# Designs tried in a protein design chat: VHH binders against q96fz2. Part 12

Target 1, 269 residues: q96fz2
Amino acid sequence: CGRTSCHLPRDVLTRACAYQDRRGQQRLPEWRDPDKYCPSYNKSPQSNSPVLLSRLHFEKDADSSERIIAPMRWGLVPSWFKESDPSKLQFNTTNCRSDTVMEKRSFKVPLGKGRRCVVLADGFYEWQRCQGTNQRQPYFIYFPQIKTEKSGSIGAADSPENWEKVWDNWRLLTMAGIFDCWEPPEGGDVLYSYTIITVDSCKGLSDIHHRMPAILDGEEAVSKWLDFGEVSTQEALKLIHPTENITFHAVSSVVNNSRNNTPECLAPV
Short names: E, the ipSAE of ESMFold2; O, the ipSAE of OpenDDE; V2, 0.75 times the mean of E and O plus 0.25 times the DockQ between their complexes.

## First folded at step 1 (VHH)

Design e7 (framework vhh_etentamig_d1; at its last look DockQ between E and O 0.01; V2 from the best seeds 0.00; counts 0 for: pae E 14.6 > 2, placed apart)
Fold by ESMFold2, look of step 3:
Parts: sequence; structure tokens; C-alpha cells
Structure e7 (fold): chain B 269 residues (1-269), chain A 124 residues (1-124)
Amino acid sequence: as target 1 above (269 residues)
Amino acid sequence: EVQLLESGGGLVQPGGSLRLSCAASGFTFSSYAMSWVRQAPGKGPEWVSGISGSGGSTYYADSVKGRFTISRDNSKNTLYLQMNSLRAEDTAVYYCAKDQGEYSYGYEDYFDYRGQGTLVTVSS
């Protein structure tokens, strides 16, 4: 997973993240650094995207089931990184393989600190490599969406009003992530950054790509992944597996250039 | 402990063929995409070819497609590169690499080199 869409206005995104805490209270996540949220149909590594994490990471006595939403840098910068410039990191930390997460210092250390997050997106893009060529067909991959008379589909949105109705009730993709906090040696603000955990593709996606993000399907999975106060690393890792509850469609090559930020990036072809 | 042992390199005339092998151990071989990466003297590493964990998808740099064929035998934990129609510019040390990311294309990927590589020299 190296490209996502996360384009919703902040207020729409926030409402899509409504949840229940441990006591059953309906809540919205509280934002940190909302000005760093940069919505786009075409997010790439090193950009900021919103993630959910436990309030307990920020407040000494907080209920660990309460959620914060914050933009973080895609591409985990480990807390132990010694250079002044994160672009000098020698390893790709865009993704973290689930089967080696406890073998890699960049991921093992923050995971042991309970630094689990849920990476939010409209969906993600994956490029199907054709056998024997470098040609690639991009696909947009997302949760199946509830279709009602109040909402349409992506392909049916032909006016601003219909487009808004499609996204008003969109079920956001929720991917398991690990984050870390890096203090630049020359000073400045602490950098929050994340990696997306990956697993083998489900059968439905295997013709597109051999890996997929670890998707947390449902409120229970999301809650357990986030709640480092009550759910151990060992138990949380049991949530990391492929899912078949996914859908996709082919998109045009407009998405190939990460500078293209238009609805065409995810439109069916 | 992950080990990757490349073999099959040698001296060959232009237009000739070689088959490289990579014996893998210390990880679940079939779960990982694998790549061949080469490094010519005085140059940076160049991605050559990649293959999915199952072997169902193969990928090639433009400079080698039509001439090289990547394959794997998951029952023997072995990765292969059949190189045909070799040219002088193919001269390099060839490494097999366990993919650390999910994308194996161009210079945008980072690879973990674990072996000493195998030298391929193409000259008259």
C-alpha cells in the first residue's frame, strides 16, 4: 500500500469517525493539529493523513478507549533516528509486514510502547502488474458501501449534489498502523509518523497485488487495536489478517502522478 | 536469520545466456515478493526484476524485459533469473533481495541485500 485517497472535508471526516467508548457513550474523536490535515484524492508517502489513536497517549489519566484524530506523516521515522533530516532514513517505512514486525527495530520499539493507530482513508490504490511487462493498471480499493435511495455510487455521481450524497455516509477504510514520535536533534516540533501494517492479499485481491493493508473490519477490531491500555501487543496482533470484505474498480492512469488531486483519480473506468 | 545465497554468475560472451539461482532460508519464502537487483562497478543499485510470493506475477525493468525471465520454486525456496541475449551493459554483481515494501518497481523501492551476490561479466 503506497497510495490512498483521503479527501473529505474535516467536519465530514470527523462525523464519519463517530464511535462508542468503553462505557457505551457516543463520541466524536478530538482533533490534534487539525491545520495539518491536507485532504486529497491522491495521498502518497511523506504526506500527512489522519489517524486515530488512544487519548491515553496524550493525557495521563484518560480513558484508553477514547479516541484522538491527528494528521501524521506517512513513513514512520523511528524515535531513535539520529540524523536531522527524515528523508535520510535508509529503510522504507511506508509499510510494515505483519510477519516480521517483531524483528524490525523501527516497528518493534514503538509497538512495544503501545503506539498503535488506525490509518483512515476513503480507500487505497493498488497497481496490477501485467505479466511480462512493466505496464500497470491502477485500482481503487475500499469497503463495500451501503447503497440506499439517499446515497448513490461513485459512478452515478454526475452533479455536485449527488457527489456530496455519496460521501456523506461513506464508510472509511480503517487500516492497522504503528506510529512513533521523533524529536529532531536540532530542535523543533515532535514529528508524529506512521506505517501501515500489511498482510498477504485475500483471494479477491490476489490478481491485483500479492499484499494488502491489514484492514480492521468493524468497531470491535478498531477499538481493540487502539486500546493499548487494555489490549496487549500479543492480543492486538491477532487482529492482523487479510479480509475478503473489500471491493474495487479499475481507475484511469490519472492517479499515477501524485500531483493529480481530482475526483477522476478514483472514478471507475 | 535470513540468508540469501546467489550463484550461477560467470563470464559470458555478448548474446550468451546465464541462469542465476538464489537459495533462501530463515524466513517463510512463499510469503515474500522477491527481486533481482544489480550493481555495476561504480554505479548505484538498479532494480532488475521482481516476482510475487506465489509466483503468479512477474515484473521487469524496461532494460531487460523480453530477455530476462524471473521464476521461483517455493518447494525448494529458490529464486531464479534466466538471462538471455546478454549485453555488455548487463555486467554487474547480481543480488537477490527480499522485498521489505509491497512495491517492486524502479528506484522507489528499498531492498535488503543479505548475500555477497554473483558476478556476471559480459565481454568478448
Scores: ipSAE 0.000, ipTM 0.161, lowest interface PAE 14.6, mean pLDDT 84
Fold by OpenDDE, second read of step 2:
Structure e7 (fold): chain B 269 residues (1-269), chain A 124 residues (1-124)
Amino acid sequence: as target 1 above (269 residues)
Amino acid sequence: EVQLLESGGGLVQPGGSLRLSCAASGFTFSSYAMSWVRQAPGKGPEWVSGISGSGGSTYYADSVKGRFTISRDNSKNTLYLQMNSLRAEDTAVYYCAKDQGEYSYGYEDYFDYRGQGTLVTVSS
């Protein structure tokens, strides 16, 4: 996974992340560093995206079932990294393979600190290789959305009003991530950064791409992944597997350029 | 040098109770999760329970949940395992293990250090 969409306004995003804590109380996640949130239809590595994480990471003795939402840098920078510039990392940390997550120090160490997060997106993009050509067809992949009687397919939103309604009730994609905290040697603010765990693609997606992000489908999966105070690493990793509960449609080549940030990126062609 | 010394093992009847202790030295005790791992005769090691460095989080294997209680005293550098309602299948050598992080991984083999163990025998 090398491209996502996360374009919802902050208030809409927050509402979409409504949850029940361990006591069954309905809650909204509290924001940390909300000013770092930059909505975009075309998110690439090194950009900031919103993630969910347990409140226990910030407050001693907090209820670990409570959630915080925070923009973090895509591309995990390990806490032990000693260079002054994160771009000097010699290895790619955009993704973490599920099968080797416990073998790599960059991911194992933060996991031992309970640093699990849920990466939020409208969906993610993948490119299908066309046989016999150097051309790649991009697809937007996301959770199936509940068809409200009035809300036509993403493609049928003929009116701006209908489009807004679709996004107001959009089910966000919830991807399993690992984050770390890096203190720059030269001083400054602590950098929070994340990697997306990847798995082999489900059957439905296999013709498009052989790998997919580990998707946490449902509130229970999301809660267990986040709740490092109650759920061990071993138990949490049981949640990491392919899911068939996805849909996709072909999009235009507009998304190929990471500078393009328009609704055309995810629109059906 | 990291040292882990288990104690408190012994013979107990089914339904009985034991309390294990582990004295730790050679590292910052409160900075690391600690775990109990056991190995029964003829079986591989099994993770039993873990506790975070601060003691605020505890983890249990399904096989011991509701019967065992893990705790720690960071002022004494000591780890404990209260074992209640003991069963024959709980018979094993119990090892104190130092985790690699602040929170328990819950894996049988994911430890930096392990003690020599203490034998727990549950028999009528």
Scores: ipSAE 0.604, ipTM 0.840, lowest interface PAE 0.9, mean pLDDT 92
Fold by ESMFold2-Fast, scan of step 1:
Structure e7 (fold): chain B 269 residues (1-269), chain A 124 residues (1-124)
Amino acid sequence: as target 1 above (269 residues)
Amino acid sequence: EVQLLESGGGLVQPGGSLRLSCAASGFTFSSYAMSWVRQAPGKGPEWVSGISGSGGSTYYADSVKGRFTISRDNSKNTLYLQMNSLRAEDTAVYYCAKDQGEYSYGYEDYFDYRGQGTLVTVSS
């Protein structure tokens, strides 16, 4: 996973993240640094994306089931990084392989501190590569959209007029992430940055790409991943596996250039 | 730690040929697809060519198809780009890029690691 769409306005995004805490109280996540949220149809590594994380990371004695929503930099900068410019990190931390997460210091350390987050997106993009071709076919990959309509998903047959309404009840993709906090050695604000955990692709996606993000399907999985106060690292890692509850459609090559930020990026072709 | 060292760039006349090399270290070379990406003055990055880990599959941008050939020698951890029938439009810094394999890439997207690049200038 190296490209996503997360275009919802802040208020719509917040409502899409409605949840229940451990006591059954209905809540909306509380924002930190909301001004750093930049909606886009075409989010690349090093840009900021919204993530959910436990309130307990920020407040002593907070209920660990309560959620904060915060923009974080995509591309984990380890807390031990000594350089002044995080873009100079010599290895790519856009993704963290599930099979080596406990072997890599960059991921093992923050995971041991309970620094689990849920990365939010409308969906993600992958490019299908075929033998001998100079072009790749991009696909937009997202949860089946079942609420409001029995069709469950948007398709190439849907008119542009109908797409405006689908976003009001869009089920956001919820991907398992690990974050870390980096203090610039020369001073400045703490940088919060994340990586998306990856797994082997499910059978439904294997023809598009051989890897996929670890998707947390449903509120029970999301709650357990976030709740580092009650759920140990070992138990949380049991949530990391491929899922078949996913759909996709082909999109135009407009999405190829990460500078293109229009609805055409995710529209079916 | 991943290191990629490009070489072989230089000044060449239109219609000429040049072979670029990329020496890779710090990872299991044969397990990763590799690409060549170029950036011309004043323009964004352009993906040029890609090759699978085994070398069994190769891919080319329309702008270079039939003129450039990508290859690799896994015993030497080296990636190559044979460039024939060079045009002024091929003038660019050429970068060797490692494909992490965790996600697919668009033409202007990040690669796991890029080298310092090697300059190719096509001029009479």
Scores: ipSAE 0.093, ipTM 0.496, lowest interface PAE 3.8, mean pLDDT 85
ESMFold2 (binder alone), look of step 3: mean pLDDT 81; pTM 0.831
OpenDDE, look of step 3: ipSAE 0.397; ipTM 0.749

Design e8 (framework vhh_etentamig_d1)
Fold by ESMFold2-Fast, scan of step 1:
Structure e8 (fold): chain B 269 residues (1-269), chain A 125 residues (1-125)
Amino acid sequence: as target 1 above (269 residues)
Amino acid sequence: EVQLLESGGGLVQPGGSLRLSCAASGFTFSSYAMSWVRQAPGKGPEWVSGISGSGGSTYYADSVKGRFTISRDNSKNTLYLQMNSLRAEDTAVYYCARETYYDILTGYDEYFDYRGQGTLVTVSS
């Protein structure tokens, strides 16, 4: 996964992340650095994306089932990185393979500290290779969505802003991530950055791309991945596998340029 | 840790053949798709061919399709490019490149996280 859409306004995104804590209490995740959240139809590595993580990472003695939502840099900068500029990192940490995650120091160390997060997106993009050219066919890939038949609007066809409400019930894609905290040697704010864990593609996606993000399908999987206070690394890694509960459609080449940030990026063609 | 070492380049006559090899080390070779990328003097990089990690799928630029064959031997951690019917326009430094798991599509460096030192192929009379 190297490109996502996460375009929902902050308020809509927050409501889409409503959850139940261990006590059975309904909650919305609390934001850290909400001003760093930049909605986009076309998010690339090095940009910030919203992630969910346990409140226990920030507050001593917090209930580990309670959730924070925070923007983090896509492209994990390990805590041990000693140079002053993260762009000097010599290897790509946009994704980490599930099969070698415990062999790679950059990922094994934060996993050992419980630094698991859930990366939020409307969906992600993949490029299907075509013969004869370096051109590829992009696809937008996302959870199957439920439509509410009872919510039909009278006179809505002529309201340009009415299409915005189609996202009110959008089921966000929830991808398993690992994050780390890097303290600049010269001082300054701690940098939070993440990587998306990848697995072999499911049967349904195999014709598009051979890899897919590790998707956490449902609240039980999301809760167990986030709850590093109660769920060990070994148990959490059992949640990392391909899923068939996914759908997709072809999109235009407009998405190829990461500077293009319009609804056309994810519209069917 | 990751190393890619190209070999097999040299001088060949137009219409001739040449086989390039790339010895990979420091990673699980079969888990990565691999590509050949070339750069002619004074020109930008051009993607030539790609192969899936298993070797089950191969892809070619229109300029080389039917003339070049990409293959790999995962037991030897080696990538190959068999080049037939060579033309003067094929003259370039050829690089072995390890593909990222997902393409970013903003530039050649973003497609590949590692690239070898290159091997020069010169096609002339």
Scores: ipSAE 0.005, ipTM 0.283, lowest interface PAE 9.9, mean pLDDT 84

Design e9 (framework vhh_etentamig_d1)
Fold by ESMFold2-Fast, scan of step 1:
Structure e9 (fold): chain B 269 residues (1-269), chain A 124 residues (1-124)
Amino acid sequence: as target 1 above (269 residues)
Amino acid sequence: EVQLLESGGGLVQPGGSLRLSCAASGFTFSSYAMSWVRQAPGKGPEWVSGISGSGGSTYYADSVKGRFTISRDNSKNTLYLQMNSLRAEDTAVYYCAKVDEYSSSWYEGYFDYRGQGTLVTVSS
């Protein structure tokens, strides 16, 4: 996974993340650095994306089931990185393979510290190789959406007013991530950055791409992945596997250029 | 434990040829894309070439396209780089790298060095 859409306004995104804590209380995640959230239909590595993480990462005595939402840099900068400019990191940490996560120091160390997060997106993009050409067909891949008369569906949206209704009750894609905290050697603000864990593609996506993000399907999986105070690394890793509960549709080549940031990027063709 | 052992470097004159080899162990070689990365004296690492796990797709940096050929022998767990028409600018330590996941550009993986590299010096 190397391209996503996360375009919802902050308040809509926040409501889409409503959850229950361990005591069954309904909550909205509390924002950190909300000004760093930049909605976009076409998010690439090194940009900021919203992630969910446990409040216990920030407050010593917090209930580990309570959630913070924060923008983090896509592309994990390890805490041990000693150079002053994180863009000088020579390794691509956009994704982390599930089969080698415990072998790579850049991922094993933050995972051991409980630095698990859930990466939020409207959906992600993948490019299918077309037979006999160098052309690739892009697809927008996302959770199946609840069918309601008012909200409609993305595949059935024929006009701007229908698209407006689609996003009101959109089920966000929830991808398993690992984050780390990097302190600049020369001082300055701590950089929070993340990687998306990847797995073999499911049967439904195998014709589009051979890999997919590790998707956490449902609140139980999301809660267990985030709750590093109660759920061990070993138990959390059992949640990392392909899922079939996804859908997709072909989109135009407009999405190919990461600088294009319009609804056309995810519109069905 | 991933182990990559590069060999084949040496001193060669401009216009000459050299073939590099990388012996891989500790992982299912045919399941991973592989790359060659070089680091010239005083410079940062530069990706040179990549090859898919099956060997069916190859990729090259513009600076070497048409001169270098990447290949692999999955039965021997060995990666190769055939370098022709060598230039002084090709002088560098060449590293073999196992490519990690990157969905938009799978050939631009981690610069994961597991050996000492092999030095190529192009000089008259």
Scores: ipSAE 0.000, ipTM 0.152, lowest interface PAE 15.6, mean pLDDT 83

Design f1 (framework vhh_etentamig_d1)
Fold by ESMFold2-Fast, scan of step 1:
Structure f1 (fold): chain B 269 residues (1-269), chain A 122 residues (1-122)
Amino acid sequence: as target 1 above (269 residues)
Amino acid sequence: EVQLLESGGGLVQPGGSLRLSCAASGFTFDDYAMSWVRQAPGKGPEWVSGISWNSGSIYYADSVKGRFTISRDNSKNTLYLQMNSLRAEDTAVYYCAKDIGYSSGYYPFDYRGQGTLVTVSS
């Protein structure tokens, strides 16, 4: 998972993240650094993406089931990194393999501190290797969506004009992430950055790509992943597995260039 | 049965103010986030503002920030929207909505009220 879409305005995104705390009370997540959120149809590593995390990370004695939403840098910068410029990190932390997460210091240490987050997106992109040509076919991959008038999900066969109307009631993709906090050695603001945990692709995605993000399907999975005050690392890791509840459609090559940021990036072809 | 009854709409000139109310019944009001959603003629629904169960979190669409104020009175099971500095583009039917979550989608139309019309014109 190296490219996502997260284009919803901050207000729409916040509303889509409505949740219940452990007492069953309905809540909206509280923003930190909302000015750093930049909506885009084509988000690449090193850009900021919105994530959900437990309020307990910021407030001593806070209810660990309460949620903060904050933009974080995509590409985890470990707390032990000693260079002054995080862009000089020499290894790729865009994704973290589920099978080796407890073996890599960069991921094991923050995971042991409960630094779990849920990465939000409209969906993500993957490029299918086409054997008959040297061209790769991009796909937009997302949760099945519910139409307000019909119980069924919007399909790839629907007109591109119909896609503009679904954003008001879009079910966001919720991916399991790990974050860390890096303090610049020369002083300055703490940098929050994350990685997306990846798993083997499910049966439905196997023809597109061999890996997929670890998707947390539903509020029970999301709440257990976030609640590091009540859910241990060992228990949380049981949520990390391939998901079959996913859909996709082919998109044009416009998405290939990460600087292209238009609705054409995710429109069905 | 969930019942939401909006009121307070009307005709107002640009720059004017209106206060919308939504009386809620059939559910435990103080357990749910509440939102205001509007639909302008010929357009799809637009989320306007949301407030958490305890008023601890409040959010606004960029188009209304600084002009609209959402509030709730849990003792009266009532949601409010104070609208100031109204513009022609604020003309819409305004709906009260309950509990917007992932499973129900963004606009749970089954739980929206009957709406109240706001017309901003000279």
Scores: ipSAE 0.000, ipTM 0.131, lowest interface PAE 16.9, mean pLDDT 82

Design f10 (framework vhh_etentamig_d1)
Fold by ESMFold2-Fast, scan of step 1:
Structure f10 (fold): chain B 269 residues (1-269), chain A 123 residues (1-123)
Amino acid sequence: as target 1 above (269 residues)
Amino acid sequence: EVQLLESGGGLVQPGGSLRLSCAASGFTFDDYAMSWVRQAPGKGPEWVSGISWNSGSIYYADSVKGRFTISRDNSKNTLYLQMNSLRAEDTAVYYCATDSGYDLYYYEGMDVRGQGTLVTVSS
């Protein structure tokens, strides 16, 4: 997973993240650094994306089931990184394999500190390699939506204008992430950055790509992944596995260039 | 586990040549397109060149066309980059990557494991 869409305006995104805390109270996540959130149909590594994390990371007496939403840099910069410019990190930390996560220092250390987050997206993109051609076919991959049957008349499935209506009550994709905090050696603001955990692809996606993000399907999985105060690393890692509860459709080559940021990036065909 | 190990970098004079290698393991090498990506000091990653699984399709960034040649040996699970007519602007750490390195967004849909190899072009 190396490309996502996360285009909802801040207020719509916040409402889409409504949740219940451990005591059953309905809540919205509290924002940190909301001015760093930049909606886009075409988010690439090194850009900022919104993640959910436990309030306990920031407030010593917080209920660990309460949630913060914050933009973080995609591409984990380990806390021990000593160069001045994080873009000079010579390792790919965009994704973290589930099978080696406890063996890689860059990921094991933040996991030991409970630095689990849930990465939010409308969905993610993958490129199907086509043998015998110079072309790759991009697909937009996302949770089944409450309006996944054709909603309304003939234009509903294939019209970009009609896609505006399906964002009402859109179920955001929730991917398991690990984050870390890096303090620049020469001073400046602490950088929060994350990686997306990856697993073997499910049967439904195997023709598109052999790997997929670890998707947390439903509020029980999301809450257990985030709640580092009550759920140990070993218990949380049991949530990391392929899921079949996913859908997709082919999109145009407009998405190939991550500088293209329009609804056409995720429109069908 | 996917492993990519780059080698062949070093110090070279302007106008000189170097040949980079990338040894791949932990996956079926000949099922994947491969790319070279570089990161110059103080800059973000730049896609350099890509080659399809069977060498039938080869692409180059405009900055290296006519000077660099990408190739692969599927029997050895190895990717190569022959670099000729090197310029100071080619100074960078060079990485090999699986899948998609086609545009400037280096890590699209791929899980890269390479450590990179440093190429310094100076007089």
Scores: ipSAE 0.000, ipTM 0.193, lowest interface PAE 11.3, mean pLDDT 82

Design f11 (framework vhh_etentamig_d1)
Fold by ESMFold2-Fast, scan of step 1:
Structure f11 (fold): chain B 269 residues (1-269), chain A 122 residues (1-122)
Amino acid sequence: as target 1 above (269 residues)
Amino acid sequence: EVQLLESGGGLVQPGGSLRLSCAASGFTFDDYAMSWVRQAPGKGPEWVSGISWNSGSIYYADSVKGRFTISRDNSKNTLYLQMNSLRAEDTAVYYCAKGLTTYDYEGYFQHRGQGTLVTVSS
């Protein structure tokens, strides 16, 4: 997972993240640095994307079940990185493999600090390798969505008007992430950056790509992943596995160029 | 100025126990996560254990799980490490480290103390 869509306006995104705290009270996540949120149909590594994390990371008296939403840089810069330019990091931290996460210092250290986050997206893109050619077919991959006029989920065969309407009630994709905090050696603001944990693809996605993000399907999984105050690293890692509750459709090559930021990027072809 | 003073190290036989202490001053102790970091002869530094400001979150390196217990006493500005079932490979200088935030359990070599030597032999 190296490309996502996260295009909802801030107010719609915030409402899509409505949740219940430990006491059962309905809440909306509180924003940090909301001005850094940039909606896009075509988010690539090094850009900022919204993530959910426990309020306890910022306030020592906070209930660990309360949530903050904050933009973070995609591509984890470890706290121990000593050079002044994060782009000079020698290894790719866009994703981290679930099977080696406890072996890699870049990921094990922030996990030890409880730095778990939920990466938000409309969905993500993958490019299917086609035999006999270097061309790849892009797909948009997302949670099944509920149609307002019918009880069934929205599908690729539905009209453009039905697709337009579902954004008001869109179920955001919730991916397990790890973040870290890096202080520039020459001074400046602390950089918050994240990586997406990846697992083997489920049966439904195996023909598109051999890996998929670790998806947290439902509020119980999301709550346990975020609540580093009550859920240990070892317990949280039990949530990391392939999921079958996912759908997809082919999209046009417009998405290939990350500079293209239009609804055509995720429209069914 | 942040000051961390480690104590409690010494020579102990395999299977023995030691309790390390770290006296902190120069900052508001209960506003920061704390950790223990060790450096064995001929090896790089290894993070051992971390504890949040209120002891609500505690983490251990795989090499010490089930044998070591980290704790803190905010009223005394003191961090502790109870080490049981000590092995020759636990021989190292142990450093107390102040976190960067309330929940930053360790930074890459954030220690300011002289460390305390733990030798497990004979």
Scores: ipSAE 0.000, ipTM 0.183, lowest interface PAE 15.5, mean pLDDT 84

Design f12 (framework vhh_etentamig_d1)
Fold by ESMFold2-Fast, scan of step 1:
Structure f12 (fold): chain B 269 residues (1-269), chain A 123 residues (1-123)
Amino acid sequence: as target 1 above (269 residues)
Amino acid sequence: EVQLLESGGGLVQPGGSLRLSCAASGFTFDDYAMSWVRQAPGKGPEWVSGISWNSGSIYYADSVKGRFTISRDNSKNTLYLQMNSLRAEDTAVYYCAKDMGTYYESSPYFDLRGQGTLVTVSS
């Protein structure tokens, strides 16, 4: 996973993340740095994306079941990184393989500190290798949606008003992530950055790509992944596996260029 | 800051062998996973193999599994790639990369900072 869509306006995104805390109280996640949230149909590594994480990461005595939503940099910068500029990281921390997560220092250390997060997206993009050509076919991959699964689809014929109706009840994709906190040696704000855990592709996606993000399907999985105060690393890692509850459709090559940020990026071909 | 110097490439016959080396400086070599990445003429970069800081975890792309062996010598700050049973499709410039924590599984983008070492497999 190296490209997502997360285009919902902040208020719509917040409502889509409504949840129950441990006491059964309905809540919306509390924002940190909401001004850094930049909606886009075409999110690439190094940009900020919204993630959910436990309030206990920010407040010593907080209920670990309460959630914060915060923009974080995609591409984990380890806490031990000694350079002044994170863009000078030579290699890629966009994804973290589930099979090596406990063997890689960059991921094992923050995981040991409970630095688990849920990465939010409308869906993600993947490029299918086409036999006999140099061309690749992009696909938009997302949770099944009640209104679009059988009767509706995202189409160019839909007015902006109808596009908004589709998104009002969109089920956001919830991907398992690990984050870390890096303090610049020169001083300045702490950088929060994340990686998306990846697993082997499910049968339904195997013809598109051999890997997929670790998707947390449903509120039980999301809450257990986030709740580092009650759920150990060992127990949380049991949630990391391929899922079949996913759908997709082909999209145009407009999405190939990450500078293109329009609804055309996810519209069906 | 980070310096990586690849060497050991050359012209070799199909079925032959080569051993590539990467001399690393400017960072604590023992703290980082390392990778080999190649770029064939007219194609994008392809991740080939990766090794953890202590050699406890080693991974290969399916295209090279069983033929290539990655290794490292932390006392010499050097990464190696032993390439056996070479094929024409292995022809590429090979780059050494500092791996911050993951092997890039499908890679349209690599930040390749060294000059690389050219491997040509031809009869």
Scores: ipSAE 0.006, ipTM 0.168, lowest interface PAE 9.6, mean pLDDT 82

